VH-VL binders against Jasmonate-induced protein homolog. Designs and how they scored, part 2

Target 1, 185 residues: Jasmonate-induced protein homolog, of Atriplex canescens (Fourwing saltbush) (Calligonum canescens) (p42764)
Amino acid sequence: MASTQAMGMTEQQKKSVDEMVEKATNMGVNVQAQNSAVVSMINQTNVSMTFNENHNWSGSVVGTGYPKSIPTKQSRQFIHQGDAKDGSQGAVVYYGSNANGEPCGWLLAWCAPTNVTPTKPNRVYVDCGAQSKFDTISWDTIKAKLDVGPATTNFTDVDTETTIAAGVTSTGSFASVGAAFGLST

## First folded at step 7 (VH-VL; from y1 with heavy chain Y103K)

Design z5
Fold by ESMFold2, look of step 8:
Structure z5 (fold): chain C 185 residues (1-185), chain A 123 residues (1-123), chain B 107 residues (1-107)
Amino acid sequence: as target 1 above (185 residues)
Amino acid sequence: EVQLVQSGAEVKKPGESLKISCKGSGYTFTNYWIGWVRQMPGKGLEWMGIIYPGDSDTRYSPSFQGQVTISADKSISTAYLQWSSLKASDTAMYFCARIGEDKSTYYHAFDIWGQGTLVTVSS
Amino acid sequence: EIVMTQSPATLSVSPGERATLSCRASQSVSSNLAWFQQKPGQAPRLLIYAASTRATGIPARFSGSGSGTEFTLTISSLQPEDFAVYYCQQYNNYPYTFGQGTKVDIK
């Protein structure tokens, strides 16, 4: 009884990620962001999501920090300021519930190097599933996967019917990260 | 020497199950994604999916979602591709491939390939 | 998913001449593009990654260029051992996708 995890974005996921990238771009332009990741996340689940934790490989969140909650069908943003050497590299985990009310988690990780090059591009990693999947996170493992990850990705956990998609692009002097946290049904 | 060695050719009938293998050696197997690529006779390459053997994180191309199972046994440095019920249209060469080199030479492409496993499904 | 389209489908080139292979993406893949060579009866071999970076052990006659949606593989002086099919592959988006291939025949 093996589960299957889809990697291809649906039409709706692509639209949602593109909208979140646009929101991140607009925010970054408005605040004149530099050497940072501007992150916009939309909650497409049926319940409010709550912040669980973050991880920093380089850089740190600025301003009012990570959104403590993301109401259903709404988006929230934050800015992660990069350091001079390694840019902005971090992750966040949000908790919520699936359609059956079971506790679930969504993980978004990003890498926005100070100097984007063909061999050091912007990249993202995503994961989702039962909340217990996130009880113990190996951040070294996440980093290894992120380091060779794509600029646009998704994941669907068939057991919980949760899904997540994300994309990152360079928007001048900062990276725009868009993510959609959702349900596959 | 970094290698991926695949199991031998298979001749099967429609409806039968099959599990083929890809054994890695000469590197830390659990630290690299392993992908599976299909090549139908006389055709190009199709990416099927990917697994991170360190934690069994598995991701599928939509064209193959629900059609195959990708798995790994890290204790023997081996990745697997399996079908619960083969179809004649599954006749193809199947390659496994590793993504990237060690962390010091960062990139996203398949750098090491297995020799391929020919699967023939015919009545 | 991103569609990769290669041209020409078949290219006949004499040894010592230049071969130019094209690859087009249906949307921008930045520089997240690789080229592979596959000889008859063999597994693919990585030639180029990051659009223009030569993989370890690949002869200097192979070069890649381009970014965004248009990419080129150039073989500056084609050798008899270069008879093969060449594939481009984007790794900007999951799922990763390959072009349909360009067969290079020795004239």
Scores: ipSAE 0.554, ipTM 0.853, lowest interface PAE 2.7, mean pLDDT 91
Fold by ESMFold2 at other seeds, look of step 9:
Structure z5 (fold): chain C 185 residues (1-185), chain A 123 residues (1-123), chain B 107 residues (1-107)
Amino acid sequence: as target 1 above (185 residues)
Amino acid sequence: EVQLVQSGAEVKKPGESLKISCKGSGYTFTNYWIGWVRQMPGKGLEWMGIIYPGDSDTRYSPSFQGQVTISADKSISTAYLQWSSLKASDTAMYFCARIGEDKSTYYHAFDIWGQGTLVTVSS
Amino acid sequence: EIVMTQSPATLSVSPGERATLSCRASQSVSSNLAWFQQKPGQAPRLLIYAASTRATGIPARFSGSGSGTEFTLTISSLQPEDFAVYYCQQYNNYPYTFGQGTKVDIK
């Protein structure tokens, strides 16, 4: 039964996150990214997803900005340039629908310090669920969770049957962030 | 002084429900994750899940999803671990622990632990 | 999920001697590794986090090293109060996981 299944990263989610990390790495190498987070997101839902908002704790998006949409089963990327002291720390929210056509949201947050150290590692935080969950985001609360977050994580919202997984790794001069936005069914 | 104080030992029969508690004091309870860790008799430590009491954001280890309920009442700075129907295999010591964000104490680890609650389930 | 494997299972060491405990991760956990001490009848106590950073109030004889998949806890001059079980724990990947423990017996 879906409500009693293990909610950890499945092998498919891990594969998808790893592929997105690799895609982010290839992009970062190609553009010679420095002190930045290169972010690659794949839409594994059944409908196109649209950009809702972002938040910056440190740094800002560069180039052509945040993808306005992510078509179903496609990926999109952006580069978030870090500040000199605190690196790249930000979040994005994308909207879409679940299998029942109900409006839903997916939140990805990352922390990519200027200099990764054992006490200042790369980190991610994820969330998903009903779109209304994202009407009144407390970014201070998200930051607090992100600051103690792991390098690889996932979440499934049982009510909407949405899921999200993400991972981050360092490539020396930049961080590669991969995320998979999906449905648990 | 930062501390976590857990409810007392429990002796139960299979099929009974149980809710044990973990009360935080000496810090802002809503700003830190609280995790639950199981230790079966003579065995090691097992991660069960965490909750962020500020918004009740709850994340479970896959092995424990659907087996227990983690919750919190932020008005009394208390986190809970709950079973709807205990099994004999639930006999264990259960710890709550805070994941440290306070740079004066620790970062990214269980820095403060409760004293543990022994749960014994036998007929 | 990441499997953490500790060795040896039991280590007998005389007071004043060095104890070396090993922890291996099934895949890289970077430096997101903690060590805990648990004495009989007590809750675990954080010793080391970030692989090598000593927690506040932990004696200098405890040190940690390693990164990636291989980690070591060293007790440079074992004291009688160091009789305990020691656990490593990774916090790089959800779900977080513990090693099975190393019991340190005082001769």
Scores: ipSAE 0.709, ipTM 0.886, lowest interface PAE 1.6, mean pLDDT 91
Fold by ESMFold2 at other seeds, look of step 7:
Structure z5 (fold): chain C 185 residues (1-185), chain A 123 residues (1-123), chain B 107 residues (1-107)
Amino acid sequence: as target 1 above (185 residues)
Amino acid sequence: EVQLVQSGAEVKKPGESLKISCKGSGYTFTNYWIGWVRQMPGKGLEWMGIIYPGDSDTRYSPSFQGQVTISADKSISTAYLQWSSLKASDTAMYFCARIGEDKSTYYHAFDIWGQGTLVTVSS
Amino acid sequence: EIVMTQSPATLSVSPGERATLSCRASQSVSSNLAWFQQKPGQAPRLLIYAASTRATGIPARFSGSGSGTEFTLTISSLQPEDFAVYYCQQYNNYPYTFGQGTKVDIK
């Protein structure tokens, strides 16, 4: 019984997310990031992923922007600079395909407050599934779910056999976000 | 008053189906996750899963995925827990609970609980 | 998933005395931890969230502390109504998990 999506984050997903958090941390240290989310994403699917859209609740991407593609089995990073009041709060959607060639999407959202406290922690929200699921996104709904979200989470869409995991941690002056976009089969 | 009111106790036989309910009132039902928690006789609390009634986003504990169905009808502010075929091992108390938002007072915890629904499965 | 382990399983304490309950996580949960009280035949009640923040209406004798993997609930002067089972729960990692409970019993 290969690849049941149940059972929480697999050891492979946890290891991939931890590696992406470490990559984000190293990048943030190297560029002396402050009041920002440094985001590292790995594509564990069988095809290249393409950037579809982003959303900002606070802050904005810096540098050359969001990676336009994430090649199979590779990672890409970006830095999202927070504003003074609310820090870095944003989301990205990438498109790809599942093992059957069906169009799919992966959504990663994060909240990295300017001042992390026990009652205002870093948070993530994830979703994945058929590409059509992302045709009309209610960003207010995503924000409501993100606001009470955990620091580490995952989701598996049974119909498309897609999966996503993400985690966030603070590294002094910035938050490190790691995500793994994948297939459950 | 903010409250969750659950359906009454059930006595069932193995193999029967069952759907128990949890009705929220006094708040905007679609804005909060509702979770289900099992407590077997004399045992502790087990998180089963949660649903966001606004869009029916449903997330299961791995131990319960495929074993139960969590659903909601936002038009009547009601969440459900459902079995297609009950087993004797399903005998337990079942609670629904609301996950609070990041407010000045309560953040990200089960802040409001239903009174519980006792499900007894025996032949 | 994160395993939450509570100690002791049962704690016998006289009214007016201090009770100290321990909760250990199998990996860091930061400060994303809550404590609940449950009396026989009743639903659980939220006592503490964010490791140390008292929920509204909870008496000051309840206090929480800790971060990472080690957490403590302290009841500074037990009242008759405080004899119950206490559960910790982490909400740092999906799926959310409870400890197995600590019963606070009258000596």
Scores: ipSAE 0.685, ipTM 0.872, lowest interface PAE 1.8, mean pLDDT 91
Fold by ESMFold2, look of step 9:
Structure z5 (fold): chain C 185 residues (1-185), chain A 123 residues (1-123), chain B 107 residues (1-107)
Amino acid sequence: as target 1 above (185 residues)
Amino acid sequence: EVQLVQSGAEVKKPGESLKISCKGSGYTFTNYWIGWVRQMPGKGLEWMGIIYPGDSDTRYSPSFQGQVTISADKSISTAYLQWSSLKASDTAMYFCARIGEDKSTYYHAFDIWGQGTLVTVSS
Amino acid sequence: EIVMTQSPATLSVSPGERATLSCRASQSVSSNLAWFQQKPGQAPRLLIYAASTRATGIPARFSGSGSGTEFTLTISSLQPEDFAVYYCQQYNNYPYTFGQGTKVDIK
């Protein structure tokens, strides 16, 4: 039989996403999060990442807000509180550099409905690439893709050699979102 | 009526190029993912990849990455599946399909299918 | 990649009888599971999504159940038009994957 390895998430990416989901779960349990997305992101690039922007379709960040930076090889977390009707639905963009020092961006979007059901599951969407890709973002387009998205996904931008993976799961009264921002090289 | 209409059957020889089409009508073409599915003779269904025509965001199954090109021309509401050099093993039925319509129910299922394009590659 | 395994490969059933088709995922796909019917010479037709929700226009004799790794499609009283191949598909993890199919044949 030929190789059965998927060309999507590497085993290292899967492990990193699982670890970030676990960190999000532990934080959500500790603070007794409800109707929210607890998000944990790890920077697997060689430089610090800086916060660029967020978008909210429903809900808003609470506590200390979005991490302003994510140091190389470190993780950061935030809690996004959902509204009563539509839960927590949002996105963040972080900037950094690829291995060649070129400016790049990583986008993570999530949907955590107030009541998770078989027909309204948790979902994620990811994107990455040259920083200029994020100069003008169509949030309607991202929402449309997010609304029918999977619970676990990844993307690799061949031109910049950047990659991103993310997963989401339910933990009692909240959703745990884990993401790994990285380089494909 | 929402429809996906595919180009007609093709008979080709190994080494030739081919581009088959899938035209959407009755809905906003740029707002839905379009996927391609292969069915080799007497075999099951294989997901090949998807494209979001609105921005050409394209995601491939690992088995098909580098083997085919998926593209779209949103100005004529058409998605494409393309080979640069056909092999006899590419003989199959190829379907295009759209992802989900119901906005109150978020799901990632192929709800509308094209009629299929039979590609026969033989010497 | 999540492997979807269907059983049995072929199921021989008489009209009016119940057919039960199984689909197993190599890891949890929650309820992100669809069932398709394909008749000879035709495109697949969506029957069930979200593990148990019937698509528009699908008769009540088709029902889906399960979550996680084990799923079942039940046809409660087979009609002549139901003899076909049935596929399950997961859409929890990218890339999406189909099972290999179960042929429901007339006994």
Scores: ipSAE 0.624, ipTM 0.855, lowest interface PAE 2.0, mean pLDDT 90

## First folded at step 8 (VH-VL; from z5 with heavy chain Y107L)

Design w5
Fold by ESMFold2, look of step 9:
Structure w5 (fold): chain C 185 residues (1-185), chain A 123 residues (1-123), chain B 107 residues (1-107)
Amino acid sequence: as target 1 above (185 residues)
Amino acid sequence: EVQLVQSGAEVKKPGESLKISCKGSGYTFTNYWIGWVRQMPGKGLEWMGIIYPGDSDTRYSPSFQGQVTISADKSISTAYLQWSSLKASDTAMYFCARIGEDKSTYLHAFDIWGQGTLVTVSS
Amino acid sequence: EIVMTQSPATLSVSPGERATLSCRASQSVSSNLAWFQQKPGQAPRLLIYAASTRATGIPARFSGSGSGTEFTLTISSLQPEDFAVYYCQQYNNYPYTFGQGTKVDIK
């Protein structure tokens, strides 16, 4: 079986996720976002990352779309506009390489309901590892995990030494999602 | 009836290995996270980690990372907690619990618990 | 990780009276907070989730309130079967964490 063992969020990961949430918040305030997820991602790996795939359970990306690349040590953002009934619920997969040059993937999923309530909160799910892990994605399985997931989480794949962390918070009429794509070494 | 049934109490010596089990019934085992919770004698509850048996996605509390192995065998609807080398400080009650899901509420909470497995490690 | 702190450690209450239990988080957990009851020799039982929503089958005398960092469990008319230890637990951040518990004793 593929390695799925998680490790706790490091102080650097926490700082990076907080900075990305702040960046998403500032962007959402500036454009007066409503019923949407504003997503900010930082690439903390040693190579540029490229967009592979998205999935929508509710809503769709607006503006210039998903960043096609995220240069090393840089961040990129997008806005995902929610539907009236179910808000913004989606996922993205980016590809890159680990320190050994092996192909790897990073998956970020979010749920930002139209009306955030105590029983329907904002949520995130993350995964990373060998690129082949993402050859066949069960979006139903990802959704099931996302639906009961936390607002802040992380995952480290010990076999590829890749890591990912993410957090989401509500800012009035929109959700701010921050994510850090990285290496555990 | 949704149930989690755990294996029986264990008495072990330091350095021995152990694998305890948690069998789910009355629901689709592969569709729910299963967590493990430790309760040391006279103490409170500590979350150890969770597994999604459908794809074996496993996540650990930092305090337990590298100390135990969480696994599942979905063909027999069973989750496991395993030590390669027990310590006296592993003496505790160990619970498994399911994270509930409801499409309308996204429940999030440990809604169904096993009865517990007492592990005693002494010279 | 988020530290959950419960107070008081023990409270003594007469049957029929109100019990109020407090839980404080070291950082905001929004409303991602559950309460559990545990009796000696038994597994915990879910009482409240989402800070204030009663789980199925939980009597109306149990109520939860709060958001952010401060939460309260109230038992409005304490029954003999309610003497137990109560735990709060946040599920906003992995790793999930529990408070250290509040024991509710007969006065």
Scores: ipSAE 0.687, ipTM 0.882, lowest interface PAE 1.8, mean pLDDT 91
Fold by ESMFold2 at other seeds, look of step 9:
Structure w5 (fold): chain C 185 residues (1-185), chain A 123 residues (1-123), chain B 107 residues (1-107)
Amino acid sequence: as target 1 above (185 residues)
Amino acid sequence: EVQLVQSGAEVKKPGESLKISCKGSGYTFTNYWIGWVRQMPGKGLEWMGIIYPGDSDTRYSPSFQGQVTISADKSISTAYLQWSSLKASDTAMYFCARIGEDKSTYLHAFDIWGQGTLVTVSS
Amino acid sequence: EIVMTQSPATLSVSPGERATLSCRASQSVSSNLAWFQQKPGQAPRLLIYAASTRATGIPARFSGSGSGTEFTLTISSLQPEDFAVYYCQQYNNYPYTFGQGTKVDIK
């Protein structure tokens, strides 16, 4: 039914994530990235999103750091350089607003092992909702969920009507992470 | 010994509510996803959804979103599957299972299963 | 969602024979695939994860192979206790999905 709230990953979300993965792949190939996660995020909300915080379990961002803002309907990228043992493992939180103007947050976490194997795959975790949800983050809890997470996932917060989808894949020497930050309506 | 122990079989009528349980022991309950799997009589396995009991993060299969409620009470190491109004088509075996972790290899599949709870909805 | 298709639906084999079970994914799941055994009246048991890694305590006669969209479970010398239904499951994408199962009948 047209009124059914979308809880799973929609075809539009899949397309947006695939486009962001492709953009990350193209960037990583162009700069010859190695042992890193190249992350591309698109803001599909109606307002500009602002960087709030990051977390590193392994590796660190390079270059000019995390994009400080992501304008509506635009994408931004960064490269997170992995360390030799554990690759690139990190998270970012961006703030914005939902359709009602309420403050909201979007969290993207990734794990890109130095060498992807059947037992050490790339993984993502996502979350979104009211901005206050991100006032106190248990990074140990997110890491535990990320460690057994899938390569492609999504989440919709029914209270704020926010949604997020993400995917990760390997392209030889680096991982391409794509994410779509959006509204479920 | 790591175990998941489910509540006993249920015989219910259409329209009744039901909450079945899955109690974990022998491990830190709040650190692992718990999933629910339905098996209708003579049929295969259907993934319904998962919950992370540590923060109640709950993710549903689209086929089951809005049809059931998955919840947990971490103080008693117990996950739940709940119906507000049962249908005859809900007659099935329901399993809970843990998504395991192997630090050296990262296990991502259901490694420990409950014994199942048979739910019969008739009359 | 990713559809998992198993074949054959039923496989009748004698003890000592090789049994080969197939699982196909509707799109790539990389190596994020598990195999389960379910005996009548019992809960499923994890056999294989990561496409080819045996779970703890699983006999060496069980082996898995494949990547991407095509996967195989092989029982190299079938034992009478291997009578069961076998399911594959992908865990690459939410929602995680199971195949419909392959029943292995012991002759």
Scores: ipSAE 0.664, ipTM 0.871, lowest interface PAE 1.9, mean pLDDT 91

## First folded at step 9 (VH-VL)

Design v2
Fold by ESMFold2, look of step 10:
Structure v2 (fold): chain C 185 residues (1-185), chain A 121 residues (1-121), chain B 107 residues (1-107)
Amino acid sequence: as target 1 above (185 residues)
Amino acid sequence: EVQLVQSGAEVKKPGESLKISCKGSGYTFTNYWIGWVRQMPGKGLEWMGIIYPGDSDTRYSPSFQGQVTISADKSISTAYLQWSSLKASDTAMYFCARIGDKTYLHAFDIWGQGTLVTVSS
Amino acid sequence: EIVMTQSPATLSVSPGERATLSCRASQSVSSNLAWFQQKPGQAPRLLIYAASTRATGIPARFSGSGSGTEFTLTISSLQPEDFAVYYCQQYNNYPYTFGQGTKVDIK
């Protein structure tokens, strides 16, 4: 029978995102992060992922910068310091391969306002698919989608069988962003 | 005046295809998500999915992934919901709705009038 | 997904009285919650977003409160035109989900 598989967030993805949020929270507490997004990403694919690019709408990465690679089944973190007015708002793109060895990309974007309120919440946006999808990114379009986005989301690209999930929460003085980069089942 | 105007009611038989429409006016169509919401007779509201007409980015609720196709033609400011093969269980009212700007967050601020789809026998 | 549970299923209230509708989320949705009103034969309309912020043109008798997992819509002085079904909807987590609705009958 030709059953259609749901593309939504699985229980495993929810658990992975929650674990990455917890990792980000623990890091932010340990370094006493302020007005920033602490981002934790896990590579659940079969190959190492390589940093491709970032974009900043507000704020910038601090410390050792963006992880240049994320080994298979491992996580990596960075801190993105917000500015005084608009907080931390940025995006990263990582490249890797799907199960068939085809080049793919994963995009994670976040918005962590300086002061989170009911009308200015933390938000995330995600995308994934063939690597070529990320050759011509319109960052204005990504920002427009991020500005109305949820705190937790996912996307699965059926053509490449790639998937991504992310969530963001506040821990007092900073936001914790967790993401899982993976392959669909 | 910001409006979403949907195509008229449909009466269909199981196995037939259908494409219903939602035309936006009074705003920049490509800058807002359009969502689809199902309401089965006597039942509540169910979020089906959304599309960003500017780049056709489409996100489905898991319950509707693979069951319907959401699409848009930005040149005529129109979003679509379509079935390749209708089932009797597709009988429902279908609404399109706009996701408000960042002031409204992800709330549906403008709704179409609804399209009643009846699939019988 | 996050399950939104509304109570009561049906509420009968006389005009001029206060109506209180409850909505509970299966996990925290912060303040990312909206309320909608749907009258018979009509599309829903947005009443409240961000848990407590009234949408443009919504009468002051409608107010929302709550955060996290428990939310309330209050109609401070019920009017005859408030006969409708009311839905809460979370937009914190994809996929977004609605409660099953509370039908308010004017007694």
Scores: ipSAE 0.729, ipTM 0.889, lowest interface PAE 1.6, mean pLDDT 92
Fold by ESMFold2 at other seeds, look of step 9:
Structure v2 (fold): chain C 185 residues (1-185), chain A 121 residues (1-121), chain B 107 residues (1-107)
Amino acid sequence: as target 1 above (185 residues)
Amino acid sequence: EVQLVQSGAEVKKPGESLKISCKGSGYTFTNYWIGWVRQMPGKGLEWMGIIYPGDSDTRYSPSFQGQVTISADKSISTAYLQWSSLKASDTAMYFCARIGDKTYLHAFDIWGQGTLVTVSS
Amino acid sequence: EIVMTQSPATLSVSPGERATLSCRASQSVSSNLAWFQQKPGQAPRLLIYAASTRATGIPARFSGSGSGTEFTLTISSLQPEDFAVYYCQQYNNYPYTFGQGTKVDIK
């Protein structure tokens, strides 16, 4: 279906996000993650994606850091260790191209509080579009949106025909974040 | 005093365009999402979409994508809902509402008074 | 989208009695659930958010409970001004969705 008529998470996006959440969960269990976000991202575009930047509101990446690239149709993971008070709250931006070869970006942000409560839930924010959209990012604006965001969301940029979906769930001592970076159809 | 004030009732014919407004006051307009909610006669509430006036980030419910345009003019603290070509089925009450700060977690904490739109030949 | 189903459609209750309204989600919304009150000719008013937290200025007779897929709004001692339509709304997933409403009428 066309991108403008298929707004909202498609069946394929739901499946991909669920698979990425499961992959993040398995990784978090295997490394005994605590007070952290385990993030799994799949590149559903036609080209490799390259890491551009990150932002931290609380916590920091551990281990080997952010994946420098995500090959087409493959997934990559990282662990973001939370602070004692505010947990793991951060964002990443990856660059790639759309079907026309135009430079594009995908932004994933998450909030995984140290203690999840009804008034402090896990949250995600997503954005995508032309690469120039990410040349100057207002992180305060992204945080304001993230703080009131849902646990599962998506966005499609009609101009570039890019799309992104993400979800977050709690698994005991950590949060599992799954995201699918893609093109609209 | 935080409030949202909507434009007055409209009586229109099918095929006409329409733009209704929602003016925010008593708070920093650009720092809160504004949403639109439709209520057809005798029916419940339907979420149409939201806009963040600070950067014009706009998100639509799938049922309303392509059917209406949500916009804002931050210089006059006003959000808009507009149709390029009205249908009789657009007859409804339309509310704007603010999404509260992180305390309210995307719940609508402040509502406009509503704008009744009647589309009849 | 997540379908929100309210029960009953209409609830007839005498003043001073307890009213219990049900809201069921088609899938888990955690505690990302709000309740609204709407009187004829008026805008909705936020009563409860985060499933059980009263909004500012809401009387203690209103309480919310539940998590996941099943939620309840309780009015412990119904007052004349409480006769209205009540809506639940989930904000866990875009698009946000409302239940179809429960009308609380005078018995």
Scores: ipSAE 0.653, ipTM 0.866, lowest interface PAE 2.0, mean pLDDT 91

